# VH-VL binders against q9nrl2r1430to1533: the designs that were tried, part 351

Target 1, 104 residues: q9nrl2r1430to1533
Amino acid sequence: GGVHELSAFEQLVVELVRHDDSWPFLKLVSKIQVPDYYDIIKKPIALNIIREKVNKCEYKLASEFIDDIELMFSNCFEYNPRNTSEAKAGTRLQAFFHIQAQKL
Below, E stands for the ipSAE of ESMFold2; O stands for the ipSAE of OpenDDE; V2 stands for 0.75 times the mean of E and O plus 0.25 times the DockQ between their complexes.

## First folded at step 23 (VH-VL)

Design ee17 (framework fv_iluzanebart; at its last look DockQ between E and O 0.66; V2 from the best seeds 0.00; counts 0 for: pae E 3.4 > 2)
Fold by OpenDDE, look of step 23:
Structure ee17 (fold): chain C 104 residues (1-104), chain A 122 residues (1-122), chain B 107 residues (1-107)
Amino acid sequence: as target 1 above (104 residues)
Amino acid sequence: EVQLVQSGAEVKKPGESLKISCKGSGYTFQDYWIGWVRQMPGKGLEWMGIIYPGDSDTRYSPSFQGQVTISADKSISTAYLQWSSLKASDTAMYFCARQGYDLKGSYGFDYWGQGTLVTVSS
Amino acid sequence: EIVMTQSPATLSVSPGERATLSCRASQSVSSDLAWFQQKPGQAPRLLIYGASTRATGIPARFSGSGSGTEFTLTISSLQPEDFAVYYCQQYNNYPLTFGQGTKVDIK
């Protein structure tokens, strides 16, 4: 590939990844570490997957991109109780996302 | 096209240190696990460990824990395997490999480097 | 660790015939099982993952089956380029472990 200017989606993903609370979302949950995860979460997604979709230009609308990000958070809150570090990180990161998403 | 290119063959003496590399291209390097696999001459494959460059999450086989160090520099899309003090028994082919994944959490080493031959002898 | 045992150690098959390779796990690995092919002087190549899913570009003559502790790789009609060593690998638990390999050679 060549050098190109990052799209708004690309930039937002970069900002999400760089956020201190991104650690639960950087990659798909490990089945080894969480054996029952995929029994509960039926539409798994993470920032690495979302980034790949952005790179492949799979998002034609901002709403599609937002839906995947929201799904990522929804999965986190579905699997993790509110008092967990993952859920707390998710809450903060989602708030950050909502602010940044207004720029889309 | 996804490619993993490893550093060249090494000829070393026992006691010497060594760091070999594996450079990924054609994909987002930080978003995929990179594993190291040893293959001694005429023998089978041995999983050594794996690293996720995005957050440096690293896992070792107990057999290799403390014997080698796995690291990555995502800024240059490169993973490393290093020894502080080589032994003759470290003579082997070393492969790096990318772990692919699907939405079911299933994965496999879908792309491999060409291998780095390390020869340790007096 | 989960020990993977392949059988037979060597399988002699004529071109065009079916080859059946076995892989056994010391404990259940569910369907977290991959098969690799390795030819002399080359890196391994992924054939099957998830016990039964062919990797991209892998010919249809390769198929995987099984779950839990017993797995099978089948080559329906052996081609000249299929003579190689085949490894199974579980990725259900750390450490990831390979079988010792099955060599498929010409009968």
Scores: ipSAE 0.710, ipTM 0.914, lowest interface PAE 0.7, mean pLDDT 95
Fold by ESMFold2, look of step 23:
Structure ee17 (fold): chain C 104 residues (1-104), chain A 122 residues (1-122), chain B 107 residues (1-107)
Amino acid sequence: as target 1 above (104 residues)
Amino acid sequence: EVQLVQSGAEVKKPGESLKISCKGSGYTFQDYWIGWVRQMPGKGLEWMGIIYPGDSDTRYSPSFQGQVTISADKSISTAYLQWSSLKASDTAMYFCARQGYDLKGSYGFDYWGQGTLVTVSS
Amino acid sequence: EIVMTQSPATLSVSPGERATLSCRASQSVSSDLAWFQQKPGQAPRLLIYGASTRATGIPARFSGSGSGTEFTLTISSLQPEDFAVYYCQQYNNYPLTFGQGTKVDIK
């Protein structure tokens, strides 16, 4: 888990952020615009928070990093019905993530 | 270290355009909301609006909607505040500020630019 | 929009004494309340967020309390550097709004 893994996490987050389907995940869902979100989702997470944790070296194990990314997708599927643009974007970005994660 | 550096003071006439800048460094610029705050001479603080440079999501105070344009260029870590036609009543100090966040959402402005004084007079 | 009302407008306090600043919201803002300090010719500085959480590097003499519509900033033992204007700000709903400020002056 040293410098090599942290660089890989950084590169993967950059690739996720650049992906066309990242738009629902760039930042935490706004409580102002979506008032009930935090009543339903108890462990919110987003790509900006994950990137900050990578920058601060807060991930000690690759599994911790992967768990946050998967939590991000799980929250999306829990809150959003299957037919929404958000859930469809989540499905495509998650598939991209799984491919990229295999290459670590 | 996190820094926000604003463009220098401006002296303008009514009707002129102006674009002032706020450059962020020491953090991932596109991952934080940037707000603009006006302070008229001898007065308090007024929130003008905010932008998320990562996706250009922009929110305006109703008092400033249509009066200014807030924008950002994340490739150069810079946010902007722009007037198409200045008024004398636009004379004020303008601050940019970064919103902090944690797992519970955004919270107060944790880092501020030094301010840009704009003077609009006949 | 949520109107933030601060009181008093000016507070005269001797060094070493306690200062208590009030901020009232026109409707509930839960705990989405921040406090800022501003000295002449300077940008504001974040003191408190979440109504009661001190920002990094803020001395323990600054404390915040309250929830809903009523909030208090307390400075337990004023230092010479604490004479400034203090603003509250809610971030519960758009537009984000500041109180009009409380000036803390030396008595």
Scores: ipSAE 0.400, ipTM 0.855, lowest interface PAE 3.4, mean pLDDT 92
ESMFold2 (binder alone), look of step 23: mean pLDDT 94; pTM 0.955

Design ee18 (framework fv_iluzanebart; at its last look DockQ between E and O 0.82; V2 from the best seeds 0.79)
Fold by OpenDDE, look of step 23:
Structure ee18 (fold): chain C 104 residues (1-104), chain A 122 residues (1-122), chain B 107 residues (1-107)
Amino acid sequence: as target 1 above (104 residues)
Amino acid sequence: EVQLVQSGAEVKKPGESLKISCKGSGYTFQDYWIGWVRQMPGKGLEWMGIIYPGDSDTRYSPSFQGQVTISADKSISTAYLQWSSLKASDTAMYFCARQGYDLKGSYYFDYWGQGTLVTVSS
Amino acid sequence: EIVMTQSPATLSVSPGERATLSCRASQSVSSDLAWFQQKPGQAPRLLIYGASTRATGIPARFSGSGSGTEFTLTISSLQPEDFAVYYCQQYYNYPLTFGQGTKVDIK
């Protein structure tokens, strides 16, 4: 795509990616490393995918963007038990997101 | 348009160090795996390893583990392949390639650099 | 590692003819199989991924089929620009591995 000014969505994605707890969400889960992931998670998504959608202007409403972010967290909590590092990171990142999303 | 542009041909002697580069453009560099593939003269393709610039997650082929170092600088959209001490047997064409993805957790090389020829001889 | 074996090593065909290339995996790779075309002095070009999906811009005469351990790349009507070396590659498990290639040349 072309050069775009940072929109609110773009800025929020940047902030999410830079967050210390973003590591479970930066990229799609590797099927090689987690063979059963895609048997359980039917709508996989990650921050790199969300950023791509933002760059392609696929989000017409803030609610659509928020839905994808929430889906990302939902997937994490569905697959990962509460006591895992992934789930704990997800919990913290989601809280951060909810605060930042108020700016949208 | 997605492009990978590699550094120029290298002529080296055994024992010398070398670092070649691959610069990505036309996409968000840190959001895609990028890999290196060796092709010795007149031979086939050999996967060396991959790196995810976003978090520097790096995977090596066992055949190349400890033989080379793969790195990336996402601030300048560049991936690197380096040797601490070249051997004559390192003479080959080296390609970088981006891994695209499906939504099923699989990654495939979808765009390739033009290749960097490395010649090592005494 | 998963060993990919292509056959034949060389396939001689005439322009306009059908070309059939085979790729076998030493164990199942499901549909995580890609086909690449490489011409002399050029980088490989992705033709097929997911065993049967054509990459963007790839002519319809190229098609991939198969799953598990047996795969086929078919060129329905060979064009002059199709003479090249073709590689299959599995991305089902690490290390990623390529076949040794099939050279398609003029009969």
Scores: ipSAE 0.895, ipTM 0.947, lowest interface PAE 0.5, mean pLDDT 96
Fold by ESMFold2, look of step 23:
Structure ee18 (fold): chain C 104 residues (1-104), chain A 122 residues (1-122), chain B 107 residues (1-107)
Amino acid sequence: as target 1 above (104 residues)
Amino acid sequence: EVQLVQSGAEVKKPGESLKISCKGSGYTFQDYWIGWVRQMPGKGLEWMGIIYPGDSDTRYSPSFQGQVTISADKSISTAYLQWSSLKASDTAMYFCARQGYDLKGSYYFDYWGQGTLVTVSS
Amino acid sequence: EIVMTQSPATLSVSPGERATLSCRASQSVSSDLAWFQQKPGQAPRLLIYGASTRATGIPARFSGSGSGTEFTLTISSLQPEDFAVYYCQQYYNYPLTFGQGTKVDIK
């Protein structure tokens, strides 16, 4: 997209990062710290990667940006049982994202 | 252009405190791990530790745990290395370096600061 | 701690010749290995990551190979600017560790 779409993607990422429940999503999961993660999750993504893609203008459509954010949540729910702090944070952040994404 | 600019050389006496800095630019500072590496005169490279400025997640080499403090202020894109009480054996070149990542969860140093020479002598 | 051992300690070669540097890990590091170049008075520079992937802007004469415990950096047709110290570094597990370095000198 255009410059106003890229600014909107940037602002949404800023809002997601600032949210109290962003902590599981800020950085790509470390293979050192969580060795089995990449046996389970085959399309890893995190807010730092999404921000880099926004900065490099790699999203051509808003749907591509939304798909990466939704993939981030889907990975969280796939790896983490629903009763974990990570999954609960993911549920709350995803709800926040859906409200903010209506502005795209 | 990714750039890491470190604070200037320091001449100190044993027992003094010191905080040196590493300022990142040309990228989103809070989104990349920053590490510190020591090089003693005429010697090789030693990893001291890393910090993720976005959440202050910090990992130390066992050799440096309790010997230094690694910190960051993401609001000014700056990482720090500090000593509460310097020793003569702390005389060395200290580098900061950023870690890039791959999509298999590995992190590797991709950009380095110019180094800060710390001299500790009576 | 994973110990990284480099050989030889010093390698004397003429410009235009091939240099081969070795790095051994005390246990498998998979392909989580990087090579760095350091010239006198300068910071290290990333050459190779993932054992074999050249970093952006690194000339094709630099190549890396190996996996597990044995790794090689090859410099084909050595240039004057390639005389430096070379370090390998594993990033497979904490603590992150460097080899002791191989100095490549002009013969």
Scores: ipSAE 0.676, ipTM 0.911, lowest interface PAE 1.3, mean pLDDT 94
ESMFold2 (binder alone), look of step 23: mean pLDDT 93; pTM 0.945

Design ee19 (framework fv_iluzanebart; at its last look DockQ between E and O 0.81; V2 from the best seeds 0.82)
Fold by OpenDDE, look of step 23:
Structure ee19 (fold): chain C 104 residues (1-104), chain A 122 residues (1-122), chain B 107 residues (1-107)
Amino acid sequence: as target 1 above (104 residues)
Amino acid sequence: EVQLVQSGAEVKKPGESLKISCKGSGYTFQDYWIGWVRQMPGKGLEWMGIIYPGDSDTRYSPSFQGQVTISADKSISTAYLQWSSLKASDTAMYFCARQGYDLKGSYYFDYWGQGTLVTVSS
Amino acid sequence: EIVMTQSPATLSVSPGERATLSCRASQSVSSDLAWFQQKPGQAPRLLIYGASTRATGIPARFSGSGSGTEFTLTISSLQPEDFAVYYCQQYDNYPLTFGQGTKVDIK
């Protein structure tokens, strides 16, 4: 059962990943690179994790999927000051997400 | 089922170039780090480097920096390890391995390829 | 780099006996320590990660303990299929480094 028709969630994740501003969110932050990250962020998440949850059909409601995406952005804004490239990318990607999420 | 399948054994001469491959399946290839580990005959394991296929983020061991090139093609779920000019001392078994992750930002090798034997001799 | 040192180099035990393998790090690696098993002609297999968590499908007789710089892999009752080389590996910092291995053979 590896081949599946893309659901709305799958499609949206693909679009998020392909976005130019997805780079801070593609993978879980490595504590090797950011030693204090997990002292601050208590519910870490990234697009690769969200995609895995989608693939495993862990989202039963659109609201659950949206909550995880919003958590991802929230974490970014909590850890990164507003003037950072990460925060700026997050702001743009979140705006894109909000537009696309209306299709859900 | 997660699987990593590596290319076949290679017999080369010093000075020749070589590119070996590791194909992942059973998971979203671009969403997991994949690394290369060298094991010289009768010796232990040596971490060479890793790559994240999703963005081609690549990290090398200082011992292998500039000695090899690690790359990936996520469109075909394949990672590569290549040499521009092989040496006899490159004779070894080479493993690719996927790095799983926990939710604390740690990454550990959880699945391994079967290995590719590279023999370099004149 | 963080140097991982395993002891003993070779551990001879009888089937059914307890095997205790040690791994020491040159500096603290917290709990980012993995144990691998490798049999001749095979790829390494993950046994333990996070110092003490068994990987999926790993028998309960394998257990890991320790933190910081001192770690232990214990096989409570050695089975015939357990004779192999065991490696510890830290993934706390780059470069990732392995111990030199402990060979567990039949006494």
Scores: ipSAE 0.902, ipTM 0.949, lowest interface PAE 0.5, mean pLDDT 96
Fold by ESMFold2, look of step 23:
Parts: C-alpha cells; sequence; structure tokens
Structure ee19 (fold): chain C 104 residues (1-104), chain A 122 residues (1-122), chain B 107 residues (1-107)
C-alpha cells in the first residue's frame, strides 16, 4: 500500500529485468513468434506488462504484485519442459526474486 | 501522454549514408516494440520492420532485409533507421510507430511519430 | 506474405452520409486487423484494432467489423475532418502488411 510500496515494486521489477536470466520474461510472448503459446497459457503475463501495471498504480496489495510475478514463473514451467533453457532461467530468476522479495 | 518525435527532414545525394531517429516519451520505452513504415511519394504504407528495445529483438520485412538497419538505444529512449548507401528510390516519408498489445499475444501500431521526409537526388 | 486488398480505390460521399470501406486478406488473419486514417502531410492515426475495437479517443461514428478474410470500416454521418485516406493492416503474421488505401472524397 501507498507510494513507498509502489516504488519498491518498481525497484524489484528493475532488478528482475537486469538479471541475466530475465530473457524469457521481458516481453509478452508474440503469437506470431510462438503460435501455440496461447493454446496452452490462458493467463499470460510478462515483465513488460507487470512494469506497466506498477507504473499505472494497478496493484493495490503487495500480494497482487507477487501473484503476477509467480504467475509469470508458473506459465514458464507449464509451457517449457524442465530441461529447457527457458525453464532453467525461470528457476534461477524465481530464486533471485524470492531473495529480493524478502526485502519488501 | 505517449509521444514519438522524429528527427528532421533530410536532403541527400545517392551513395550517402543516413541515420534518422525516433525518440519515445510518456511510457517505458524499452517495453514496447517500435516499427518503421515507409511511404513513397503518392503511395501507400509499407512496413519495414520492428525492434524490441528491451532486448534488441528485430524483425525485418523481406523487402527491406539487408537494405536498412533498425536499431535502438534504450538508455536515451531512441530508435533508429539507417542506410549505408542511399538510392534515389529511397526518397520517401518514414514513420516510426509504437506497438501496443493484447493478452492474446497480438501487437498493433497504436502511436505514430510525425514522419521524417528523406529526399535523395543529385 | 498476406496481401491486403482494399476497395474501392476512391469513394465519393457527401458530408453527413455513410461510407463503407472494404478490406480483403489473401488468407485468414483472424481478427488481427487494424484500420488507420491518414490526412495529407500527416502521420497515420489508429482508428480500429482487433477488427472491431475503437482506439482511445476515436468517435463512435467509426466502426469496424469482420473476421478471417473480409473486413469493413463504416463511417456513419461523415464529418468534414473524415475526408482522408484509410488503410487496413493485418498483424496476424510477418511481414506485417497494409492495404493500398481507400481515399474518401467529397461527392
Amino acid sequence: as target 1 above (104 residues)
Amino acid sequence: EVQLVQSGAEVKKPGESLKISCKGSGYTFQDYWIGWVRQMPGKGLEWMGIIYPGDSDTRYSPSFQGQVTISADKSISTAYLQWSSLKASDTAMYFCARQGYDLKGSYYFDYWGQGTLVTVSS
Amino acid sequence: EIVMTQSPATLSVSPGERATLSCRASQSVSSDLAWFQQKPGQAPRLLIYGASTRATGIPARFSGSGSGTEFTLTISSLQPEDFAVYYCQQYDNYPLTFGQGTKVDIK
């Protein structure tokens, strides 16, 4: 809640984007580039969308922000087998997120 | 307020190089695709390509692949369109445009720059 | 490459009357179709995306319909500012392609 919490969300998104393992999560998956993605993933989300929601003050609770970040990882693991580069990046970025979220 | 402001008109000779710019403001520049669209005098609109400044993911129309370079510098919220050697047939208006998105993974041009007129003649 | 064909090339309409513009795709583009308005010396302006969704700030007299290969832009009760060139554009697949335009002129 409030201005300071929104700044914390912004800072966390910046840290996630800067992380080397952010590459699968930077932008909403393109239907042109990955045609079957939206057949499998019904609640798509990415860091660009989360940043826009932070910028527009659309998160009323920290839990809503955390839920979108966790949804992002859950989608990655649902779409990508665990041995893929995407899933491995997701595992590492999720671990980083859990550490950073403790600072909220 | 989303704005795209392009660099000014250019008058060039065949064989010269050129780099024109498109500066975005009022939004997180690196989080949106930027495209370039050509309009030759008296003609319609032609998509040239797009770039995602956040990771430099770049897609060209086959008609423009190898003819131009699309790039971006997210640190100054600017996209570029570049020729290494202009031809008279490059005389046209060039627009940059940002892509919005929907939650079905589709991207569409929602905001446009004012255009940059490039004239190439001897 | 998906070819977008607009008809007619020119449409002459009196102010206050209805204009109906057609756009045909060479293969299905589902609903990934946009309409743009362009006046001389100006940038295109987004009118409609998703075949039928009006962009923010676009007057209700503009409406879009269709899916698959056949699309229509309707302008009810034309205003003086509506005389322009209109382009359809598919964004269902690369390369992104525009129709050749329909000029809406004063009759």
Scores: ipSAE 0.757, ipTM 0.923, lowest interface PAE 0.9, mean pLDDT 94
ESMFold2 (binder alone), look of step 23: mean pLDDT 93; pTM 0.943

Design ee2 (framework fv_iluzanebart; at its last look DockQ between E and O 0.77; V2 from the best seeds 0.00; counts 0 for: pae E 3.0 > 2)
Fold by ESMFold2, look of step 23:
Structure ee2 (fold): chain C 104 residues (1-104), chain A 122 residues (1-122), chain B 107 residues (1-107)
Amino acid sequence: as target 1 above (104 residues)
Amino acid sequence: EVQLVQSGAEVKKPGESLKISCKGSGYTFQDYWIGWVRQMPGKGLEWMGIIYPGDSDTRYSPSFQGQVTISADKSISTAYLQWSSLKASDTAMYFCARQPYDLKGSYYFDYWGQGTLVTVSS
Amino acid sequence: EIVMTQSPATLSVSPGERATLSCRASQSVSSDLAWFQQKPGQAPRLLIYGASTRATGIPARFSGSGSGTEFTLTISSLQPEDFAVYYCQQYNNYPLTFGQGTKVDIK
């Protein structure tokens, strides 16, 4: 999209980062600390990478931006059992994202 | 352009405290790991530790755990290396360096500060 | 921790010739290896990461190879500005560790 859409993407990423439940998503999972993560998750993504892509104008369509955000949540639910703090945080943040994304 | 600018050279006595700084610009500071590397006179490079300024996640080399404090203030895009009580053996050049995540979960230093010379002597 | 050992300590080479630097890890680091160049009074400069990928702006004469425990940095045609100390660094596990360096000097 145009410059208006890119500003909206930036604002949404800022709101996601500031949300209390963003902590599992701020940065990529450490391969050193979680050695099997990258054996299971083949398309890793995190909010810091998404913000960099917004800053570099790498999203051409809103659907591309939404796909990366949804991939981030999908990875969380794939790796983490439902009863974990990570999965619960992901559920709440995803719900927040869906509400905010309706405004795009 | 990405820049890391470190604080100036320091001349200190044993037992004094010191806090040196590394200011990042030209990128989103909180989104990249910052590491500290020591180089003693005439010697090679030693990794001291790293911090993710976005959440203050901090990892130390065992050789430096409890010997220094690594911290950051993301509101002013600055990382710090701090001693509570300097020793003569702390005389060295200290570099900060940026270490991003890559998509394979691996890390390397892509940009370096100019270095801060710390001299500790009576 | 993973010990990185570089050889030789000093390599004397004439301009235009090929330089070959070795780096050995005490245990496998897969391809999680970087090479740095450091000139006197300067900060290190990233040359290679992932064992074989050149960093942005690094001339094609620099190439890296290897995997596991044995790694090589090759300078295919040494230029006057290439006389420096070269360090390898593993990032497979904490603590991150550097080799002790190889000084490339004019023969």
Scores: ipSAE 0.395, ipTM 0.844, lowest interface PAE 3.0, mean pLDDT 91
Fold by OpenDDE, look of step 23:
Structure ee2 (fold): chain C 104 residues (1-104), chain A 122 residues (1-122), chain B 107 residues (1-107)
Amino acid sequence: as target 1 above (104 residues)
Amino acid sequence: EVQLVQSGAEVKKPGESLKISCKGSGYTFQDYWIGWVRQMPGKGLEWMGIIYPGDSDTRYSPSFQGQVTISADKSISTAYLQWSSLKASDTAMYFCARQPYDLKGSYYFDYWGQGTLVTVSS
Amino acid sequence: EIVMTQSPATLSVSPGERATLSCRASQSVSSDLAWFQQKPGQAPRLLIYGASTRATGIPARFSGSGSGTEFTLTISSLQPEDFAVYYCQQYNNYPLTFGQGTKVDIK
């Protein structure tokens, strides 16, 4: 993609990435480190992938963008037990996202 | 267009320190792994390690662990490979390369820098 | 580490002929296998990833096959620009490892 003005989607992704609880979501889970991850999670996604989709203007509706973000969190909660650092981070980041998404 | 541009050739003596660079452009630098590959004269390719600029997650080959330092500055889309004390045996071509993700959690080198020749001799 | 072994070390082929390169892994790497082409004085170029998927811009005469421990790169009709060294690389486990390379030269 080319250079674009920072859209609402782009801004939100930047804010999510900068959040302290973004660390489980910055990139795809390593198959090498977590061999069973992709046996369980069938629609993997992460913030870097979502940013790419934004940059490529693949989101025509806000709902599509929101769906991918929610999928990202859903995957986290599906794979990680509630008491894990990943799940806890996900819970906080999702709450942050829901507040920011109201601006969309 | 995705490009990786590496710093110029280096001529050093044993014991000297060195830091070479690899600048990415045409893509979101912090969102892709970047790796370093050594190629000694007339030899094959050797994976040294990778770094994810977005969080500085760094992984080394055991053969290069403690021998070099891989780092990145995402603010200027640049990855680095450095030595604290060069040896003659460090003489080689060094490539940086981008490792894109796939939806199966795997990655492979798709774009390469032009290489940096490092010559270490007395 | 997973050892990648390529054969033959050198393959002499005439232009227009088929070239078959082999790559063996010391243990299964599933389909996490890439092929690269390198010409003198140049950086490697990605040809195949996922064992059988051609990278963007790679001619159809290049094809990859195999899974587990045995892999093959085939050049259906060798062109003059195809004479080079070819490397396989597994990315199934750390450390990532390359084969020692196969040199394809002109017969």
Scores: ipSAE 0.862, ipTM 0.938, lowest interface PAE 0.5, mean pLDDT 95
ESMFold2 (binder alone), look of step 23: mean pLDDT 93; pTM 0.939

